# Ledger of designs, part 13: miniprotein binders against q9zu90

Target 1, 292 residues: q9zu90
Amino acid sequence: MKTELEEEEEEEWRSVHEVLLIVLPYLHSLFELLSMIRVSRSLRDAIRDETALWTKLVIEPPLSSRLTDDILSEFSSKSAGKLKTLILRQCLMVTNKGLRRVVDANPLITKIIVPGCSGLTPEGIMECVESLSKNNHKLETLHINGVNGFTKQHLSALYTYLSSEGTIDLEVCPKCDEVRMIPSCSRESCNQKQRKCRGCWLCIPRCAECAVCLVGSDTESQEAACGNDDVLCLECWLVLPKCRFCNKPYCTNHSSRRHEIAITDAASRPSFECEACYYRAGTNPYEVDYQI
Below, E stands for the ipSAE of ESMFold2; O stands for the ipSAE of OpenDDE; V2 stands for 0.75 times the mean of E and O plus 0.25 times the DockQ between their complexes.

## First folded at step 6 (miniprotein)

Design g1 (at its last look DockQ between E and O 0.33; V2 from the best seeds 0.00; counts 0 for: pae E 8.3 > 1.5, SAP 74.848 > 70)
Fold by OpenDDE base, look of step 6:
Structure g1 (fold): chain B 292 residues (1-292), chain A 100 residues (1-100)
Amino acid sequence: as target 1 above (292 residues)
Amino acid sequence: TDQERINDYMQEANELIDSGNFDQAVLMFFLAILISKDHNDKTMVAQIYNRLATLFSQMGNHELAIYWYLLALNVATELGDQEMIQDVRDLLLRIKSQHE
């Protein structure tokens, strides 16, 4: 006879397990899984025993900075060879050897997304793709933006294994002939494969916020406070908070550069001071010639 | 509504924390995160991350606390919410000071 306490614990555990089963499919981040694993032994055991949870491995900041080849191997091993999706964002310590080990252990991987993994090389990626291409298996997604050193020859070689267009996030830019990511264009008229605005971010001016092309005389571009010649389309410019002094907005990616959000009235759009205006004010407190 | 559900999970999580049922509280927060993510409510996501961080800190798991604060910080940064950024930074500093 289970003690009343054991029955209560079992009932509590059942409830936790049920909730866990509901949540787990949505916990794509390794960090989220690890967090749960570290909460209790019961959660750890539940997660560990669910191989299905490990078919997708997502490692992103802030865990990315701690991910070594050995740690990656440890987590990938939990899939028992059933890993399908590997996402490593900005994993700087992951090497070709580490990635290869995962790929060799998981021949069914269909998605490799390794943006910003600077420890990888084109040759390492090629070896992985070659390995996965065995036994009539095909990689469906390969995002390798941020892996340095890709040449046209590398891409050409990759495409011998990867027959589908759009599998790789890097392309030869038709404008500069360099291997780069070619952003999509959100403009409806540009939603074609042979769009005139097809080009890398260096060749085609784009909105820093929505990546719409700013090509053509009719495209009004607005300067962003971001610097680096970042520009915004009018639509994004209109909705983004603007510096109270220079009326330039930051794109969302550079919004952290905003200084002193004067929370005026709850109804007023938060006004901020851009970094450039902030430093100008700091250097000459008297030249507040903010000509509005 | 989904918002009501989020609120319910958040409330339940708080009650569970008060009763010392931290594991269940974590699950409630995750449920809230799921709904919030589905609605692309990054603000709510960041808030929940912050709550999780706080919870882990209370549990003595400072490492996890730091990670969840960092997640909150990342989301807040994406949102450009300076207030939230500062709040998270302040919390991180508090945690650091307690361990030093």
Scores: ipSAE 0.112, ipTM 0.585, lowest interface PAE 2.9, mean pLDDT 83
Fold by ESMFold2, look of step 6:
Structure g1 (fold): chain B 292 residues (1-292), chain A 100 residues (1-100)
Amino acid sequence: as target 1 above (292 residues)
Amino acid sequence: TDQERINDYMQEANELIDSGNFDQAVLMFFLAILISKDHNDKTMVAQIYNRLATLFSQMGNHELAIYWYLLALNVATELGDQEMIQDVRDLLLRIKSQHE
């Protein structure tokens, strides 16, 4: 017969393990996993044995700017050769050698997502794909937008190792004949081929938030606060928070540019000023009206 | 409600820290983070990131502390919270000076 103290300890242990199982799907970086290992010896052992936890490595801004080849190697070593998914967003200091080292140590990688990693080259990507294609292995996803210098010839060569359309997030734009990302468009009229909107961001005006095309006399574009003449479809414009002065929203990707206004009333919705309105309000009125 | 659950986890974490049960306090902070993310409560997420980073520093894991402070700084910047930005920068400088 167990004592009441032993029963309470067993109940505590089971509740911690239950919490791990609930939390596990939301962990997406090795640092989060390392944090959980310090909870208990049993959870450390369960995390060690859970293969799904060791198959994914995600490094994103702001920490991606500090990621060197050596640091990447250190983090990836925790996978012990079991890595399946590698996501490096805007890791400017990662080079071809650093990526190749991870790929060579992890021959089962099926997803490589490296947007904005300008330290990588098409030739370095080709070598990694060649290495992974050994032993009848198939790379399922290769997202390389923002890596400089991809040509039609590079895409053609990559597809000798890959078998399905959509594996690579770049393709030849049918409008400008350059290698570009071509966004999908969810407009029903485009699905019915009433609009020919297949083209890159430079060739087809699109909503900065949802990428639907804004071509045709029946489409309305709304001005965004993001700059560079970014526009939004009406549906996204209506949903996104607006600057209190100019009534223009930022898209979600640029939401960090909001200058939030402190609220003193819990019933009030949060408000913000866009950069243009925030700095214009601080402009010296005498200098603004000065004519020389 | 979920806000009451967040507050309860934060209170339990504080009590666990006071009693030296740091590992279980980490778990309570992670539970609070999950609920806060489900509600898109960025202010609470930044506060919990900061608390978790401070706890890792107290536990002697300065690499994890720096990681979670940088996440807090990212969210504070997104919010435009200048006071939190400065507070997190000061905490990061303190960790750097203690290791020189």
Scores: ipSAE 0.013, ipTM 0.335, lowest interface PAE 8.3, mean pLDDT 75
ESMFold2 (binder alone), look of step 6: mean pLDDT 80; pTM 0.737

Design g2 (at its last look DockQ between E and O 0.61; V2 from the best seeds 0.00; counts 0 for: pae E 8.1 > 1.5, SAP 76.582 > 70)
Fold by OpenDDE base, look of step 6:
Structure g2 (fold): chain B 292 residues (1-292), chain A 100 residues (1-100)
Amino acid sequence: as target 1 above (292 residues)
Amino acid sequence: TDQERINDYMQEANELIDSGNFDQAVLMFFIAILISKDHNDKTMVAQIYNRLATLFSQMGNHELAIYWYYLALNVATELGDQEMILDVRDLLIRIKSQHE
């Protein structure tokens, strides 16, 4: 006779499991799963035991900074070899060995998206692609922007394994002849394959927010607080929150750099201070008694 | 409609909270978030983040509460929703003050 407690636990587990199946199509971040894991033991167990939830692994900031090869292996193992999509955004500590381990354990991976994973190398990526290309399996998506050191030779080699154009997010830039990501342009007039604005981010000035090209005399660009000569189109500039002091906005990707000003006055509009302004204020002990 | 679905999950979450089924409520909110994201409804996302944070706070999980409040705050800031920004900030201040 199952104890009433065991029956209640089983009922709870079933309910949780059913809900998890509903969530399954919408899961797009490991962080979301981890958040649920921390809620209760029942949720943790349910999530852990549901391999279907782990067929897509997405690690992005802020978790990216903590992701080691071992942790990556641990999470990828939960798929029981059924991992199909691996997305690692800005995972700086992930190495070629770590990625290879995941790939070897999951031969059915169809999507590898590792933007900003600077710990990876072209050779490491190549080995992974080679591994996945065994047994007539094909990788469908390979986003490797931010992996440094790619040459034309590397791309050519990758395409021997990858049959479809557009699988790789890196291209030879027609402007500088370097291997770079060529962003799409959101401008309707530029939505052609032979667009004049076809070029990497170094060759073609683009809005840091929407990637629209800022080519031409009539394109007003605004400087962003992001640094690195990031610019914004007027439309994005208008809608983004701006630093209280310099009136420069961060793009969404760099929004975490905002220093929120403690609003002491309930009537004051939420404002932030950019890092540059923040540090300038800190270095001059005599300046702004921000009399709140 | 997707909006109706979101609302249904939100309602269900609230009912679950009222019945003390917090774990299930978390899942309902999570589903609502995911659907809202698919529809690019940032306002709804922020609202759900806030509700979820509040729930975690009620559950005594202050770490998660803080995290989800920050998520709410970020989205609210992107939206320029001053009211929500202020509300979430107040909640963050409260939760931090209680656990210091």
Scores: ipSAE 0.056, ipTM 0.527, lowest interface PAE 3.7, mean pLDDT 82
Fold by ESMFold2, look of step 6:
Structure g2 (fold): chain B 292 residues (1-292), chain A 100 residues (1-100)
Amino acid sequence: as target 1 above (292 residues)
Amino acid sequence: TDQERINDYMQEANELIDSGNFDQAVLMFFIAILISKDHNDKTMVAQIYNRLATLFSQMGNHELAIYWYYLALNVATELGDQEMILDVRDLLIRIKSQHE
């Protein structure tokens, strides 16, 4: 026989579960899901048992650096074969075997997005696409930038299984004739006038923050702290925080490279050193000032 | 409006924290995050990330708190919000020195 306390607990659980079902399908990454399972046993159990929440699996930094083939298989198994979207960003430890295992267990996958997964090969990708193409199944999205070694022959072979021209995020660069990702440029004039800036990152200078092209006399480029001759458009340069010593900013994606400066002066604002200034001044620049 | 909905969820989260219902407060913050992202309100996203990180710290989950503080810092940096950058950096320094 139920009591009022037992009914209140059951109603509270159902209320939390109902909100969870509404919220979690919109979460973007595995780390957000793992954050939720550490909150309470009720949330952990609801997430673990609800296969509908696991039709999309997104793994990205920082967790991506720890992801092995076996761990990937473990997380994907929660989908119970119903996984539709697999997104792995910079998962360097995932191999062709690990990806194939997930694909074979999840024949309903329509989106594979694996940027920066350098442990994968074109041959491994083709085997996964072949496996998914059985029974007239349609792979709608294949984003494979950062997988090394794609050739025109590989691209052509992939398109025999995929009918849509926009399914793959690689194409032949019109400037260097290599198979590369060609970034979109948000400049209206470029899109309206035959994409005069159409080319890969190696062929077309672009802002490291917003990807707009920096070609032409009407564009200015500013040096970034990111290295490798990365540049920024003036608009992004003005907004991004700068290194205290060289006044160069990091783009958002490289912001983790900052060396924060601990401030003991109450009137001073906190700032950072970029890696170049930090390692160049291995003898603390402030000590150099005292020595002169 | 959606801004009124965000404010209501944030208020509910604060009340739930005061009463010790931390898991429900986390859910309210996540709803507010989703609405804020749908409207591209990056200032609100950074504020909610910071509040969620503080809640994880209050709950003793310091690794999660650090992760969500860095998310808040990244968005605040994109915005150029110097006050929030300084506040979040101070919180990160304190939590890392106390629990490392």
Scores: ipSAE 0.013, ipTM 0.296, lowest interface PAE 8.1, mean pLDDT 75
ESMFold2 (binder alone), look of step 6: mean pLDDT 82; pTM 0.771

Design g3 (at its last look DockQ between E and O 0.46; V2 from the best seeds 0.00; counts 0 for: pae E 5.6 > 1.5)
Fold by ESMFold2, look of step 6:
Structure g3 (fold): chain B 292 residues (1-292), chain A 100 residues (1-100)
Amino acid sequence: as target 1 above (292 residues)
Amino acid sequence: TDQERINDYMQKANELIDSGNFDQAVLMFFLAILISKDHNDKTMVAQIYNRLATLFSQMGNHELAIYWYTLALNVATELGDQEMIQDVRDLLERIKSQHE
């Protein structure tokens, strides 16, 4: 015979599982899942038993900077060999051995997305892809931008292991003949192939925000606050928030470099200074408000 | 109606925290986050991230608290909400200095 407290606890746990079923399809990051498993045994057990959630492992900043090979292996083991999608963004401490361990334990992986994982090498990627190609399995997606040293020979070999419809986010640049990421361009003339803008970032000047090409006399650009060489197309320049002093914007990826200025009036538009303008005032930047 | 649902989840979370049911409070905050994101209410998202981080700090899980405070700071920075930016920075420094 159950007590009233045990009956209430049983109903509470069932209610938690009902809420979990609603929430779980929207959890795509390991940290969202970790937040839930660290709270209660009931949530941990429910997440553990729902192996469909562990077919996709996503690790991104800021936790990606703490991810070691051993920690990666621990998290991936929860998939019990059923992992299909592995996404590691800027995981600088992950090595070829760490990635290979995950791949060997999870032969069903069809998507490997590892941008900015500078501890990986082309040879390490090749070994992982070769391992996955055994037993008539074919990788469908390989995103490896940010891993240095890929050659045309590497790329050619990689495609022999992918499915016929498989994709790699690197290709041979038609302008410089190097293996690079080729950004897409939204210009109508480029989409209709009237304008040949297929080329890497080194060969084709592009907007730092939207990657649209900036070649030809009919394109206009403005300098960004991000650095000496970064430029923006006019449309992105007009939309992005601007430094109150020099009127140059940061692109979205560099928006964390803004030095936000205290707002004295809730109706006032938020303002910021770029790093260059912020530090021109010396050691006491909050007391100087000067424009040229 | 969805704003009323967000408010209801936030109120339920507070009640659950007061009664010591921290795991259920985390779930309520997550439900509020999902609705807030669906409505593109970045101010509410930042507020809920901050509340969630505070709850993890209260539970003694400093790594998760730092993670969620960092997310709150990022959204507050996108909004230009100087009061929230400063509040979250102060909380982050306190946690890092006390638990490093």
Scores: ipSAE 0.030, ipTM 0.459, lowest interface PAE 5.6, mean pLDDT 77
Fold by OpenDDE base, look of step 6:
Structure g3 (fold): chain B 292 residues (1-292), chain A 100 residues (1-100)
Amino acid sequence: as target 1 above (292 residues)
Amino acid sequence: TDQERINDYMQKANELIDSGNFDQAVLMFFLAILISKDHNDKTMVAQIYNRLATLFSQMGNHELAIYWYTLALNVATELGDQEMIQDVRDLLERIKSQHE
């Protein structure tokens, strides 16, 4: 006879497990899972023991900075070889060896997305793709933007394993002949494979927010506070919060650079101080008196 | 209605918090988030993120609190909700000041 306590614990466990199964498909990052793991032992055990939860591994900031090969291996092992999707965003400490270990343990991976993982190399990626291409398995998605050093030869080699167009997020830019990501254009007139605006971000000016091309005399571009010559289309510029001093907005990706939002009138669009204006205002404790 | 379901989960979460059942409360919040996201109710999403962050703060998990407050702040900023932005910022500052 299970003790009343055991029955209550079991009922609680069932309820937690049931809820987890409902929630799991909607979890966007490992961090969300870890958030639950840290809440209670019961949740931790439930999550750990549910292999289905680990078929998709998403590691993004702020966890990315702490992700080592060993930690990656630990998380990937929880899938029991059933990992299908591996997403590593800006995981700087992940090496070729670490990625290879995951791939070798999970031969059914169909999606590898590793943007900004600068510790990886084209050769490391090639080895992984080669490994996954065994036994008539095919990788469906390979996003490797931010992995440095890709050449045309590397891409050509990758395509020998990856037969589908669009599997790789890197292409040879038709404008500069370099291997780079070619963003899609959100403009309807540009929604063609042979669009005139087809080119990398260096060759084709694009809105940092919506990636619409800013090619042509009629395309008004606005400077973003993001720096790096980031520009915005007028439509995005109009809706994005702007610095109270310079009236430049950050794109969504750089929104974290917004300093204190000046609460002006409740009816006013949120205004912030951009980093550049913040430093100009002498609030930088590291004011290097560039008194030249 | 989906809104009613969200509200029910939120209410249940609050009750669970009051009873000290934080783990179940977290689950209720996540369920509420899922429904809210499905309906593209960004306001509700931000609110739930904020509540979740607060819960983690109460539990002494400042790292998670900061994370979820940051998510709340991001959504609130997208919405242009100045009140929520300020509230979340105040909470973030409070948490940071307590750990420094």
Scores: ipSAE 0.033, ipTM 0.477, lowest interface PAE 3.9, mean pLDDT 82
ESMFold2 (binder alone), look of step 6: mean pLDDT 81; pTM 0.760

Design g4 (at its last look DockQ between E and O 0.51; V2 from the best seeds 0.00; counts 0 for: pae E 7.0 > 1.5)
Fold by OpenDDE base, look of step 6:
Structure g4 (fold): chain B 292 residues (1-292), chain A 100 residues (1-100)
Amino acid sequence: as target 1 above (292 residues)
Amino acid sequence: TDQERINDYMQEANELIDEGNFDQAILMFFVAIIISKDHNDKTMVAQIYNRLATLFSQMGNHDLAIWWYTLALNVATELGDQEMIQDVRDLLERIKSQHE
């Protein structure tokens, strides 16, 4: 006779399992799964035993910095060969060998998304794609932006294995003839395949925030505090917090560079100082006490 | 509404925490995260991350706490929410100082 306590625990666990089964398919981050695994033995066992949960593996920062080939292999093995989606964001320690091992173990992978994985090479990607193309299987999505060294020849070779245009996030830039990511343009008038603003980020000035093209003579661009000639469209410029001194905003991606000014007054909008202004103030021995 | 659902899960999570049922609370937070992500509510995601981090801290799992605070910080940074950024930074500093 199970003790009332054991029955309550079992009921509680059933409920947890049911919720887990509902939630787990939506847990996109390995980190989330790992966090759950570390919480309790029961959760760990539940997650471990549910192979369906491991059909999509997503590793992104901050886990990315710790992901080795061996760790990647360990996690991918939990799918029991049923991995369909592999997303590795900025996994700098993952090598061609590591990726190949995962691909070889999971021949049904349809999506490989490895942006910023600088440890990979075009040759390594090619080998993976070739492997996956066996037995009439086709890779549906290959995002390889951030893998350095891609040439037109590599892309051409990849397309021999891939059925559709758009599977790869890299293209030959029509402006500079280099292999790069060509951002979409958020401008409605540019939502055509043959848009005039079709080009890589180096060739086409774009808003650092919304990626709208700034090619038109009528497109007012504003300088961002981000440096690197980052510019903002007027719409994004208007809504982004601006440096108290130079009135330049950071884009969202560079918002971490904001030096927060301790707002003494609770009513004052959070103001920040950009790095450029911050360092200018520091180098000027004349601390202008802007005691406003 | 999805927002109401999120709030309900958050409330339930809080109640579970008060009862000492941390495992179930974590699940409720994860459900809330999923719904929030589906609706692209980054603010709510960050808030839930922060709450989850706090829970892990309370459970004595400082590593997980730091991790989830870091996630919260990342999202808050993406949002440009300076208040949230500062709050999370403060929490991170506290947790780091306590375990040094």
Scores: ipSAE 0.192, ipTM 0.651, lowest interface PAE 2.3, mean pLDDT 84
Fold by ESMFold2, look of step 6:
Structure g4 (fold): chain B 292 residues (1-292), chain A 100 residues (1-100)
Amino acid sequence: as target 1 above (292 residues)
Amino acid sequence: TDQERINDYMQEANELIDEGNFDQAILMFFVAIIISKDHNDKTMVAQIYNRLATLFSQMGNHDLAIWWYTLALNVATELGDQEMIQDVRDLLERIKSQHE
């Protein structure tokens, strides 16, 4: 026998409005929101009027490649000035002007995370951060890796606008003295002793997949198909799919470069050929010289 | 416990589809997706993505169906589940050819 409260909660679980309230905290990806607003007017109206959905705006691949300044302004306007977290991953078409417009409309932003947004410049970032520092407001998180041209002077100035606990994902590399991202390393030998592998990607050889350092042991370094002398630790190499010709894998971030090979029958496993092998091997990747 | 709740939401979604309450069925699938992701059950996530895509196709929203089938294919590829990969590819090809 169930109580009156249990019966009421079961009925509210089935109502459109009540279920929507349960899923709202998870509907912050543009991809998921677009799926729901195109289904019906009632779902579109319920989502559009809920401003809590728009305190965090996240745009990432594959949709990030289509994001213009005007589209960004349209989506950020839904926050009605309440936006606190802005995450734009690899949004190559966003410019300094587009970012500034969002920042000016949302003075309460505490987190700006724009990795790989190469259309932005250090000067544009500094103007946005300075604008946010008005009225004694301070930024807590600034992730700007992939924006070219930051200097030590830029980094020093940026820290004056952040809170005392604020973080920036760039720092001065102790090996080359340039402003770079310095990855963390999960290798136990580094964790058990003082960090000896502190340095940027150019100064410290690292696995392209998991970022563990590869200093001091060439036997742990395996070739990747990604180019620019990218290497992998043995553990990642063993797990990643390999080119059927040269046996080199792409890291996950470069997996879009695989040339997938069509399967003629079910007995054959799917395979791919890397760009280098595809273009150098000629016309038909299935033809192999059997002179051995 | 949570696996039993996922099954309950999936069954409720099927009943709602039979009743023509597509908006509520979609929300039930989203709740099931959230629970499945919280427990890192990628196989279940791919299955639910596939079911959601099928529902969009039944509703005549072919572009949405293709989008969600593509998501299902991505997860199936990450898992290395060759049977699921082929099943989703067949569904995608059928939708694209039937729309022309």
Scores: ipSAE 0.014, ipTM 0.315, lowest interface PAE 7.0, mean pLDDT 75
ESMFold2 (binder alone), look of step 6: mean pLDDT 82; pTM 0.774

